# VH-VL binders against q9h9l3, part 54

Target 1, 176 residues: q9h9l3
Amino acid sequence: PRKMVAIDCEMVGTGPKGHVSSLARCSIVNYNGDVLYDEYILPPCHIVDYRTRWSGIRKQHMVNATPFKIARGQILKILTGKIVVGHAIHNDFKALQYFHPKSLTRDTSHIPPLNRKADCPENATMSLKHLTKKLLNRDIQVGKSGHSSVEDAQATMELYKLVEVEWEEHLARNPP

## First folded at step 21 (VH-VL)

Design x52
Fold by OpenDDE, look of step 22:
Formats: structure tokens, C-alpha cells, sequence
Structure x52 (fold): chain C 176 residues (1-176), chain A 122 residues (1-122), chain B 107 residues (1-107)
């Protein structure tokens, strides 16, 4: 358990119409919720849409943002060998242009016992905000300022901890 | 309730240094960006500097860049402003201001201290 | 830097009257505009943020509107405690900047 980290990324829109999701912030926390990494990241292409309402990313954040290639290297170094916990984590990995081993990946958006605990359909995809409110009685992603990837990563880790024992046993019996 | 208490102000000669402290309470200090804003006597407000929640990123107004240093000690819930090479035009009440957004350093200022007066005169 | 220009410089009104304060930006700041109230000898107090959102504990008589370059703070009916200096502030880009202030004084 102590070799687990939780990750959450924020993306902005690039490309001609801003339809390309590019990494603009990445936050990684340890098992205890301590921040291991939190950087604003400069995409290789011009930002067309900051998606601030959702991403929380503003123009000011990009002034001293870490170039993508550098950030990616830093992030991958942290993730290597770890069990990585995330919510809808495939989006984060996609934005990172990196794919963590499935056996070392935990996606809280696809853990039936977690949904069950929240009185949700086991096969439904619930939002991080909903699960966090229901199970942790905590509000995240509030207001109009957008998400905080640090808070989201922390919430994700806390949610996983609720079902860690059961889920790890399940995975041991049913390796991905 | 949120409280910010500035200290360290006083009278100093040009070219000298002074350090301001701001003690924070009533919120999780280590999760918010903090700012310094100053106000010359009888004048308007001027943003001075910002520091991110973890102290890793700072920005300064051009008027103080290279002379002032913003820093923080999250273990002590304290914000600092080291002012070097002080000038007469630095004379002002210096306010500690809390950033609104958690784990950020941008935005507006939802809480202010009562300020501490810095007077630079020969 | 983005320059914020407030008008009028001084607004003389009586209690119960409507106050309208303007803030104009030299370039678009989207909705990243806040309003502060400052009374003599006191620190500023946040009134409005994100152009139109009222801060916690702020009376309903205060309202903000606008986007881009033109913003307005309205006090629907002035109370005696509302006579003060009001500042607008942009958080769109570094450095953050304030308007020069509008003094609302009793007529």
C-alpha cells in the first residue's frame, strides 16, 4: 500500500478547434495524500481553449509552466514501479502519452465494490465528485474556478483506500 | 475565522533591508497561495508579489523585482517579505492577502490582514 | 500591464440612493475582475469576484456586472456604512493590477 500513488491531470484544448486534449497540470500524491508532484505544464502546441471552468487552468499558469517533455520525464520517473491510482485514469495516461502496466493500475471509476458502497450501480461510471461526496462527505470541484488536480488526486486515493483490501484480493484472484 | 496578522514594519533608511511577517490562522495555510499588496499613504493599492501554496513559484511586480523576496514557512503558518535596497517609494502599508483558490496562486484576495506600515526615509 | 481606470473619481450621494461605479480595462480581462471596499484606516474587503459573484457575507445590495473591458459595481441603495473607497482588480494576467479607486462620499 505504501508504494501507491494517486494521479490527476488537467488538460487544455489545442489544435485548430481546441479539440485536442493536452496536458496542462499533473498532480501526484502518496498514500497519505502528501503531494509528490504538482506542476503546470506547457503543451507543445498553442493553447486554444484553457477550459478553465473545468481544468482550472488560466493563462497565468503557463508563464513558467514546465515544458511537456520535461514534465513527462519527471512524472514517469515517479510512476515507475508504483501502483498508480486514478479516476478515469486512461485519460491521464493518454494525455501523458504513457501507459502504465495494467496490473499496477487502479481506476476508481471502474471498481464495482466502490460503487456498491456508494449505493450506485456497480457497472456505472460515477464521477469523482459524486463518489467523494457520497463516501467521504467532502465537496470537491466546487465553484466556477475549475478543478484542483491535487484535491482530486487526494480524493481518489481516499476513495480507493475504502475498498483497497477487497479490491486487491479480487485482483489477486483475477489478474488483469 | 480567517486571520492574517502582519508585523515587522517600521522606519528605515534608504538602501536598508526589512523583513515583514504575516501570521495566518483559521484556514489550512499550506494549501493557499498568498500575496503581498501595498498602499502608499493616501494612494491606491499595488500588488507586490505572490507565492504558491508550496512556495515553489513566485511572481513579483516590476517595481520590486530583484529587491524583494516572498517566502513562506507552512509549518509555522507564516508568510514573509524580505525587502532589500529599500527606496522612498516603497513607503506604504503592506497587506498580507489570502488567495481564494486552494492549491493555486492566481485569483482574487478573499481575506486581508490589517497591514503593517513601512516608512523609508533619510 | 493591464491598466484599470475607474470612474468617477468621486461619487457624492445620499443614503438610500443608487450608486454606479465603473471600471474599464485597457484590454480584455474576461471575467477575472474583483471589487473591494476600503474604509479609512481599514484593510480592503472583498465584495465581488469573477465580475458578478458576491463574496460571502456581502449584502445583496452590492452587485457586479460586465465582462471583457467594461465592468460595473452597483449599490442599489446606499447604507451609511457603504461610504468608502472602492477598487477594482484584475486577475487575468501578471502583474495583477488595481484601479485607482472611486470614493463614494456622503452628499
Amino acid sequence: as target 1 above (176 residues)
Amino acid sequence: QVQLVESGGGVVQPGRSLRLDCKASGFTFSTYGMHWVRQAPGKGLEWVAVIRYDGRYTYYADSVKGRFTISRDNSKNTLFLQMNSLRAEDTAVYYCAKGTYRYDYTGHFDYWGQGTLVTVSS
Amino acid sequence: EIVLTQSPATLSLSPGERATLSCRASQSVDSYLAWYQQKPGQAPRLLIYDASDRATGIPARFSGSGSGTDFTLTISSLEPEDFAVYYCQQSYDWPYTFGQGTKVEIK
Scores: ipSAE 0.902, ipTM 0.951, lowest interface PAE 0.5, mean pLDDT 96
Fold by ESMFold2, look of step 22:
Structure x52 (fold): chain C 176 residues (1-176), chain A 122 residues (1-122), chain B 107 residues (1-107)
Amino acid sequence: as target 1 above (176 residues)
Amino acid sequence: QVQLVESGGGVVQPGRSLRLDCKASGFTFSTYGMHWVRQAPGKGLEWVAVIRYDGRYTYYADSVKGRFTISRDNSKNTLFLQMNSLRAEDTAVYYCAKGTYRYDYTGHFDYWGQGTLVTVSS
Amino acid sequence: EIVLTQSPATLSLSPGERATLSCRASQSVDSYLAWYQQKPGQAPRLLIYDASDRATGIPARFSGSGSGTDFTLTISSLEPEDFAVYYCQQSYDWPYTFGQGTKVEIK
């Protein structure tokens, strides 16, 4: 069986009025939640808004941050050939300028059995924070210090494990 | 209850080396950034260095850069400060300080050790 | 390097009086300012972080305010145990820096 990892990213605001989201942190954890990668990433454009209340990114993080091109190469080497779990994972891949094979991608924001376990509409897009609270009895993304991509990746893996057997079997019968 | 215990202080001659240890308990050491802060006798506080929860990111005050190395062993819940090429102005009580935020290394310090005295003199 | 200047250097007051301590930064530190209390022979203790948030277990008589460059620590009614040295500290940028301290002493 193929190795599985979970990924989460934090973005800062670049471009006009800071409206463009640019990658500033990426965390990857293994099946057991151990950190495989956790780096601050320097966007190629000037940072207009650190978005610290949500991103957790401060100017101090950028001092020794890895340039985007180099970090992207490091991240893609880790992801290649693996099942990659994320929440609304399209946003993470967009920030990485990368598209992982659909057959190896698992998005906890769009897994009907997971929503069913949370007593949510099966086709609704539920936030990571809400699913984690309902199904794991954990609070993540708490306070004004911002999100932790490590905590979020760990929570995403734990959520997927709740439905892993059922969903992997479903995907085998219904290839994407 | 969070506890930080520094050790390894003592009297050394200028130009010599010394290693400080900080043993942590009462929290998940491997998820928090750690700092060293020093205080010369009768003087104020000076931030020295930081290390991220996993050891991958560090930063140093200019006064110690190139001479001091911060490191950690998460399997032993221990923070280290290797101090090389010691100078008289390095004489201080050295405090181990816990960062507040999980999986980070920035921010203020919520818990401090009691300190260990390093005296650098001939 | 961001310089924090505390005033006054010494504040001589009696128990029950209100203490007002100032910290001024050489450039904006937004709200990334903390206050610590230190008694003789002891390590500092965190009182206030993010300019105005009380740390766990800190009595309500301690409050912080300000943003940018001007910050204040207020002790609404001094208790005998509050006579100590107080330091402000910024965590806005590397290197982190402390003010030189304000000694609050009994009159």
Scores: ipSAE 0.826, ipTM 0.919, lowest interface PAE 0.8, mean pLDDT 94

Design x54
Fold by OpenDDE, look of step 22:
Structure x54 (fold): chain C 176 residues (1-176), chain A 122 residues (1-122), chain B 107 residues (1-107)
Amino acid sequence: as target 1 above (176 residues)
Amino acid sequence: QVQLVESGGGVVQPGRSLRLDCKASGFTFSTYGMHWVRQAPGKGLEWVAVIRYDGRYKYYADSVKGRFTISRDNSKNTLFLQMNSLRAEDTAVYYCAKGTYRYDYTGYFDYWGQGTLVTVSS
Amino acid sequence: EIVLTQSPATLSLSPGERATLSCRASQSVDSYLAWYQQKPGQAPRLLIYDASDRATGIPARFSGSGSGTDFTLTISSLEPEDFAVYYCQQSYDWPYTFGQGTKVEIK
């Protein structure tokens, strides 16, 4: 089915030494890449490290950020019943303190046919940036401003679409 | 190439309203934050307002908060600034400026329009 | 708000000379500092962002340095077209603010 969405989250560091990854932005796009959700999210704990180089999150983003509890509810409402596509998506779900059914989850970091298309080892974990460049000839996560979760989600969806038919058939034969 | 064209400037009396438009082209307008920056005659630059790519987030300088409203129509690639309760100190050339980063309303202004002059005088 | 103070107010130099412009922030802005050039009757143009990164199409003679509260724009060798007003701008916090400008004029 095409009842699919792609998700990408950005996290900041909280807790002692900023080692706790807390959700600070979540972007969800539909099958066509249209943005369904894109919010900055205020963690329940003090932010110690914005990790801006990676997350793209700055102090300004937190001024009117959506409280985590509220954002989580909004996000879960969107994800419920959907096939959720993501890259290394376990990190996103962890940050959301949510676990989507495995049968409805698609992780582009663990799709051997996708790696094969990119001339990468099938069992290797390749970055979204690398796969996107190789297969879509597009540069994402460029510069020092950090990631764009919207762009990353869009890229993730487009990557999945390249192998959708093959992978869905595989999953049908081999349910997770 | 990126182009921003402001319009709507003119002479207006204090207390009146004016709306500025900024027509964008040469880039995916709907994916960038947009700003208004103004410059009083013979003076420096003053940031006025920002709006995120989807209009979800807006921020204003204190000098215009409650009087100005920034908005956008992505289907028309147009940025707006509704200015109410205008004051003499609002007299300035108003520039629309493109945000630097996609899907982010923070950062800098990598492209500017040529500006439109707003004169508030009795 | 974060106040940016530029110095000097006016810098009189000849073509070929080195120009050094200063921008001081009232509080740390990390590296979230940009420089703009504005010529008479024209809109500003982005020169430097993130304190030291040149914007697309900006000649190598322009360079930015600094972090925290003290920043410098350097023009290694002034060209005739470089005589203009230069503004610094911080994007560290709302509201975004500009310096008052430094005018680089021909001696």
Scores: ipSAE 0.917, ipTM 0.955, lowest interface PAE 0.5, mean pLDDT 96
Fold by ESMFold2, look of step 22:
Structure x54 (fold): chain C 176 residues (1-176), chain A 122 residues (1-122), chain B 107 residues (1-107)
Amino acid sequence: as target 1 above (176 residues)
Amino acid sequence: QVQLVESGGGVVQPGRSLRLDCKASGFTFSTYGMHWVRQAPGKGLEWVAVIRYDGRYKYYADSVKGRFTISRDNSKNTLFLQMNSLRAEDTAVYYCAKGTYRYDYTGYFDYWGQGTLVTVSS
Amino acid sequence: EIVLTQSPATLSLSPGERATLSCRASQSVDSYLAWYQQKPGQAPRLLIYDASDRATGIPARFSGSGSGTDFTLTISSLEPEDFAVYYCQQSYDWPYTFGQGTKVEIK
């Protein structure tokens, strides 16, 4: 492995009126896009809203899902010591109840050179779907059955590779 | 062209075991969930089991739970059904079926094999 | 377990006629319903998924409708190749279940 992974998560609604976002799926891929981890995760609280239209999570997925505490431990073991790439990755870390060192975190939603390659404003927050279509000529998150966290993590890694050399040099000169 | 080819069917006595294979080609087998569906002679369709693209999630119909084991070998593009403690009511044509969407194991069956006949009789 | 009841059991029609097949679920399955066609000695073929979406390569004469508990497959004008058995299948909950089938035969 080249010390870099990409992560994407899917959330369901818990808490009052289903407004709290709780982790229900986590997918991690290596630099080459191979799946290192892909588990359905049972939130510690009752699921009020599966949000299936976006999350792709159905009650069937929860039947043998891994309890959150166990899944978090498995995920942390994979992330420790690695550069972790994600899109709007703060939401993924929040759902994991986990802090990853900022110096080892890469967020494709906030990389000006990546926006520039897509002919987008450098400071805009661009969606993963838009960047993937523009720069990789791929359609993700299609249809009404929800997002695939595996596809999204793979797309995120490929997007980062387009700017990896430039952005790693930038961060070396401008430590977060 | 998607192809699914079942093999391993035959005649067997009650209480015995049989293993079915399904060879897949024409698609990226390792990214799709796979199912077994059976059809008793002259009867309708009965869903049997599912396995996720990576083999980590499985589910079984109650009629076969504890007796049948679904598995896969992604390096050989092959789906398996190990059938133990066979009963007369397991007599059916067994189809392997491809799940509709990548990286999931729920949903529908967009491609089917030709089926292999299992007859349990003494 | 969700029971799917198809009606009629047999539908005898001529080429060019309109076929209407019903599938009724014992509880709501939202829109998680598919239709399959099966000819003698052949494997089933997916026609419709998610209640109303045609599968790849399925002719426009096939359409699906409904949600909740009541679903319909319509073949607007029967072709000779459409005489077969049709099954509905729900994917709302484990275990997945099929209806008992409707045989569409030539009159």
Scores: ipSAE 0.781, ipTM 0.905, lowest interface PAE 1.0, mean pLDDT 93

Design x56
Fold by ESMFold2, look of step 21:
Formats: structure tokens, C-alpha cells, sequence
Structure x56 (fold): chain C 176 residues (1-176), chain A 122 residues (1-122), chain B 107 residues (1-107)
């Protein structure tokens, strides 16, 4: 049977005026929320803006960080052949410079039954923080220390589990 | 209730080795970074080393690099400090300290043990 | 390595008075600064983190301020249990460093 993982990434600003989002942390958890991978990643370009308020990434994290190319290889080996769950997951794949098969991708920001459970418009793009508070009674991304990609990946997996049976059946009837 | 209990301190000759243990309870040890901080008798505080919640990231003060090794066993809720090639200036009370943030190893020290005394003298 | 310099070395005050403790960094640490209290024979206790946030269980009479290189811990009205040594600590960069301490003692 096909294994499922959840991924979350944190990005920093590179390029002109720090507008390019570059991968600086990646966390992957299994179905039970156990951490399979959690590394700080050194972008190949100069970091202009750590975006710490949101990313939680500081220059200290970069001291022993894994170079992007090495980390990408490690991450892709974990993701290959698996159902990958994320929230607004296209941003994560873009930062990884990677395409994952649509049939194996689950994006909790775009699952109508999940929005319905949260009493939100089914076609709205809801934040992970909002869905987690409404459906799991859990506060994530609290305070000014930035996001935890481990906590966010764990929350994303728990959210998917709430609609997993329904959504997997839907996708089987409606292949992407 | 968070508790940190250090052990393994004692008197040891210069050049010898000693291992400190810190037993943790009252929190999910495996999700927090852990630190060692020391204080020479009558002196101020000196940060020694940190290890991330999963053991994959460490950092050391220059005064101990290459001589001390921080490690952890999450199955036993225990933090370790292996101290090799001990010097007189390593004489201090050694504190085990819990990091403030889950799934990180940066930040501050919100809970401390009572400390264990290491005396290096000939 | 970032050096933190605390002043004064000793602050002699009476209960009810305001205590103002200074910590100066050799380079900007932004807001990554904490304050700890240590009483004789005890481990340090976290008071303030991120320059101005009180740790769990810390009374409102303790407040922190500052950013960059200049930081202040204020105890608005000293209580008998507040007479102790206070240390600042930066978490801006490796290695983490402490100030040398300010002793707050009864006049």
C-alpha cells in the first residue's frame, strides 16, 4: 500500500530585494506524525531577508545547514513514490525545484470537504493556522518566533486524516 | 512539573575524562533542544554547548571544542556531556538547561537543573 | 563572539525602590536578549526573553526594553525576594554569551 508523508518548508528571501523565496528548512513527517526529516538548508544564493517573523529561520540555523543540492536529493528520495500532503504545497515544490505527480499530491488548502468541516466556504483558500484552530482545537504559529515546519507538517497530516477516506474515494472517481 | 537532575560531577585530575548525565522529566524531552551552561565558583555564567531535539545539530563554545561532546538518548530522557582532556579552568558547577522552543536549538533557557560540581585539580 | 557588558556591577537599593539594570552588546543582537535571576546556591531563572517578553510565572514588576546594543531590565518596585544577581544573555549568534552579572543587594 502506498505510504503517505506530510511536508512543510520554510523559506527565506534571496535575489533582488529579497523577493525570491528560497528553501531554508524542510520537515517531513510520517502518517503518525513522527519526524522523518528535519534539516536547515543553505540556499545557493546570498540570503537578503531571513523573514524570521514567519520562517523562524535565523543566521544561526545556517551555520551547519545542508547545502541546497544535497538536501534536495535527500528530500526527493523520501518523497518519491509516496502520497505527499502539504498546505499550499505548490510553494514547497517550487522551492524544491520539483514536480510531484498530481495523483500523489494532497493539498489541505484546496480540499472542499475539509473547508466544510471548518464551516468555511468550500472553494476558499484557508490558512493552516485557521483550519488547525477550528478543526483540531490547536494553536500553531503562535508568537513572534516564527513558524515550526515540524508542527505545521504534523498539523497538515492530522487535518488530512479528517477527510482522508472521503477525499481518497473522490480522487479515485475523479483522477486529477 | 519540569525537572532536570544532573549527576556525574566529582573531583578529577587534569587530563582525565568525566561524563555528566542530566535526567529530564515533566515535558516531552524529545521535542526540545538542550544546553549545558557552567559557572566557576564565585563567577558568572558560561554557555557550553547545545544539542537539537533529535541530536542532529550541535554547537560548542570555543573553550570546549574538541574536548567536550554533547549527546542525548531520547528513549531515556537523558542528556550527556562527555568531558575529555579536562583542565583546571573547567572547574565549575555544570547546569543542564532546557531550550525554550520546540523543534529548534536556538533561543533561551527556560528551565535549569540544580547543577553538579566538577573540580579539576591535581 | 558577542560581549555583553552589564552595569552597574552592584546596585544597592531598598525594598520598594525601582531598579534599572543595563546590558550593552558589542554588536547588535537585535531583540535576541534574555535576562536571568540567580540567588545564592540556586540555578538561574529566566525572567525576560526576546528583550521584553516575560517568562511564565514572572511578576509584572519585571520588564525588559531595548534593542540592538542597549538593553534595560527594570524592576518597578523591589520585593525582598528580588535581591539577587541578574545576567543578560544573547541568543543572536553562536556562541551564546552572558553578561558578567549585576548584583542587586539591600542597602
Amino acid sequence: as target 1 above (176 residues)
Amino acid sequence: QVQLVESGGGVVQPGRSLRLDCKASGFTFSTYGMHWVRQAPGKGLEWVAVIRYDGRYTYYADSVKGRFTISRDNSKNTLFLQMNSLRAEDTAVYYCAKGTYRYDYTGYFDYWGQGTLVTVSS
Amino acid sequence: EIVLTQSPATLSLSPGERATLSCRASQSVESYLAWYQQKPGQAPRLLIYDASDRATGIPARFSGSGSGTDFTLTISSLEPEDFAVYYCQQSYDWPYTFGQGTKVEIK
Scores: ipSAE 0.828, ipTM 0.919, lowest interface PAE 0.8, mean pLDDT 93
Fold by ESMFold2, last read:
Structure x56 (fold): chain C 176 residues (1-176), chain A 122 residues (1-122), chain B 107 residues (1-107)
Amino acid sequence: as target 1 above (176 residues)
Amino acid sequence: QVQLVESGGGVVQPGRSLRLDCKASGFTFSTYGMHWVRQAPGKGLEWVAVIRYDGRYTYYADSVKGRFTISRDNSKNTLFLQMNSLRAEDTAVYYCAKGTYRYDYTGYFDYWGQGTLVTVSS
Amino acid sequence: EIVLTQSPATLSLSPGERATLSCRASQSVESYLAWYQQKPGQAPRLLIYDASDRATGIPARFSGSGSGTDFTLTISSLEPEDFAVYYCQQSYDWPYTFGQGTKVEIK
């Protein structure tokens, strides 16, 4: 059967007033939460706002970072042909300048059975932090040092596993 | 109980090499960045090098670039410092230090070993 | 490379007194500053990180403040075990650097 990975990205601000979100870190984990890829990525444009409170990215991380075009190639090689799990994953794909087939995409921010388990409205968009606390009894994104894309990807995979059997059966009956 | 135990220090002649080991226990070694910090006798602290949890990123102080190599073996919970072309100025107690943040290699040093003395003298 | 200058070099005080130690950076390090304590023959111990956050197990008499270029470690009432050398360290940029130390000694 088809291999499954989880992805999470951290973005920094580029462009006018730092409003453009550009990829600065990408972490990919396998089904068991083992790290397959975790690299700092240098955007092709000047970084205006590191957004460190959320991204966890500082200028030290950029010193040896992989240029975006090269990192994108490495990441897409890992993702191709796999079921990719993420949280609000369209933002990650936008930062990668990439489309992944919807039939192979799983977004934990939009899975009704997962919201139901968390006692949330089925069509609400719930944060990764909230779902992880409610359903895994785990704190992520703690403190002022920013997010860890590795921890976030791992949490995303664990959340998906809670509904994997039900949701995969639903998707088989309802192909996108 | 976090423990860091350095070994491999000793007296060596200038121009020679030494390897320092740091055995770690009491935490998940493979998720933290690790550092070497040294202190010459009677002097202050000098940061030497860092390696990320997976070994993919390193950085060195200018005083040791090109001569020292930091590495790790996560299967053995061991940090290494290979010191080549040693100079009298490298004489110091060398401390192994744990980074504060998981899955990062920036930050501070929340646990330290007791150090191993390296003396470079002719 | 960011230079951290600590003052005074030596601070001679009695138990019960308030100690104020300064660390000045050659450029802004924002809040990426830590303080360590080192007693003779021992490894350093982390006291304060991110300028003002106490490390686990550090007594409340230790506090840190400041941002940018000027930082202060305060020991509100010195205990006998607090007579030691104190170092500041920045993690703002490579390479990481320490101040030269402030020795707090019994008067």
Scores: ipSAE 0.847, ipTM 0.924, lowest interface PAE 0.8, mean pLDDT 94
Fold by ESMFold2, last read:
Structure x56 (fold): chain C 176 residues (1-176), chain A 122 residues (1-122), chain B 107 residues (1-107)
Amino acid sequence: as target 1 above (176 residues)
Amino acid sequence: QVQLVESGGGVVQPGRSLRLDCKASGFTFSTYGMHWVRQAPGKGLEWVAVIRYDGRYTYYADSVKGRFTISRDNSKNTLFLQMNSLRAEDTAVYYCAKGTYRYDYTGYFDYWGQGTLVTVSS
Amino acid sequence: EIVLTQSPATLSLSPGERATLSCRASQSVESYLAWYQQKPGQAPRLLIYDASDRATGIPARFSGSGSGTDFTLTISSLEPEDFAVYYCQQSYDWPYTFGQGTKVEIK
């Protein structure tokens, strides 16, 4: 069977008024939640807004950060050929300037059985924080220091496992 | 409860080397950044170095760059400081300190060991 | 690197009095500032982080305030166990630095 990883990214603001989201951290965990990759990434453009309250990224993180082009290559090597799990994963792929095959993509923000387990409308887009609290009885993204992409990736994998058998069978019958 | 225990201090001549160990317990060592902070006798505190939870990022004070190496073994819950080319001004109590935030290496120092004395004299 | 200057160097007060300790940074550190207490023969203890947040288990008589370059630690009513040396520390930029300390001693 094909190997599965979970990914989560933190973004900073670049471009006019800091409105463009650029990759500044990427964390990848395996099926068991072990960290496979966790690097700070220097965007190719000037950082206008670190967005630290949400991203957890400060200028100290950028001092020894891996340039985007190098980090992207490292990340894509890990993702190639694998089932990649994420939450609102389109945003992560956009920041990576990458398109992963839909047949190998799992997005916990768009899995009806997962919403049903959380007593949420099946087609609603639910936040990772909300699903994690309801289904895993864990608080993530707490406090003023920003999100941890490692914790978020781990939570995303645990959430997917709750519906993995059902959803993989569904996708086998209904290829994307 | 969180506990940090330093060892490996002693008296050495200038130019020699020492390795300090810090054994950690009472928290998930492999998810926190770790620091060394030193205090010369009768003086204030000086930050020395940091290492991220997984060992992939480090930073050093200018006074020790190129001479000291911070490292960790998460399987043994142990932090290390390799000190080479020791100088008289490296004489201090060396504290092992736990970073405040999981999966990071920035921030503050919420738990400290009791320290180990390094004396560099001829 | 960022220099933190504490004042006064020594603060002589009686139990029950209010202590006010200052820390001034050579450039803005926003709110990335902590305060530590160190008693004779002991390791430092974190009191305040992010300028104003009390660390776990720290009594309410300790409070921090300030941002940018000027920061204050206040002890509202000194207890016998509060006579110690206090250090500020910035985590705004590498390398991290401490102030030189303020000794709070019994008058």
Scores: ipSAE 0.846, ipTM 0.924, lowest interface PAE 0.7, mean pLDDT 94
Fold by OpenDDE, last read:
Structure x56 (fold): chain C 176 residues (1-176), chain A 122 residues (1-122), chain B 107 residues (1-107)
Amino acid sequence: as target 1 above (176 residues)
Amino acid sequence: QVQLVESGGGVVQPGRSLRLDCKASGFTFSTYGMHWVRQAPGKGLEWVAVIRYDGRYTYYADSVKGRFTISRDNSKNTLFLQMNSLRAEDTAVYYCAKGTYRYDYTGYFDYWGQGTLVTVSS
Amino acid sequence: EIVLTQSPATLSLSPGERATLSCRASQSVESYLAWYQQKPGQAPRLLIYDASDRATGIPARFSGSGSGTDFTLTISSLEPEDFAVYYCQQSYDWPYTFGQGTKVEIK
């Protein structure tokens, strides 16, 4: 089996009205939750909205942030050839301007067995915070400081591990 | 309960070096940014340096840049401040302080050590 | 660097009285402002963060307000243990900076 990593990204708002989501932090953890990558990233365009209450990104983080192009290269190098686990991961890939092969992608926001385990509708999109609390009895994204992409990536990996065997078997029978 | 204990302070001559240690307990040290803050005798507080949880990001006050180095050993729950080329104006009580937010090196200082006195005099 | 100026330098009051301390920033720090209390021979203690949020274990008589450049720490009714030096600190930008402090002393 291929190596597995979990990714979580934080985005800030760029563009005329800050409606463009630009990558500002990316965290990648391995199967054990060890941090493989955690960098603040400087978008190529001016930041209009840090979205701090959600992203946890502050102006200070951008002082010596890694330029997007460089960070993207670093991140892609880590992700290449691996099974990538994320929550609503399409947003992360979009921010990275990168698309991982579907067959190597695991989105915990779209895993019916995971929702079932959490006593949620199987076809519903549940938040990472809710699933983490329900299944791991852990509080994430607490307070006003915003999200921690490291914690979120770790939680995402832990959630996936709960259904890994069942889901991998399902995917084997039903390849995307 | 969070506890921070500084050590390594003492009397040293100008131009000499000194290393301060800060032993942390009562929280997951490896997930918080840590700071050094100093206070000259009878004076106010001065931020000195910060280090991110993994040591990859550091920032310094201009007054100590090039002379002081902040570092950490997460396996030992210990924060360090290597002070080189010490000057009389470096005389102060040095506090280690815990950053407020997990996996962040910005914010405030929610817990402080008792401080260790560094006296630089000829 | 961002300069924080506290006023007054000294505040002489009696127990039970209301204390109002001011902190002014040379430029906007948005809400990234904290207040600390320091008693003689002790390390500072965090009272307020994000301008108005009370730190864990801090009595309700302590409150913070303000945004941008003007901030206020209020002690609604001074207790004997509240006589100390109070510092404001900004976390908006590097380097982090403190005000010069306000001493609250017993009248």
Scores: ipSAE 0.931, ipTM 0.960, lowest interface PAE 0.5, mean pLDDT 96

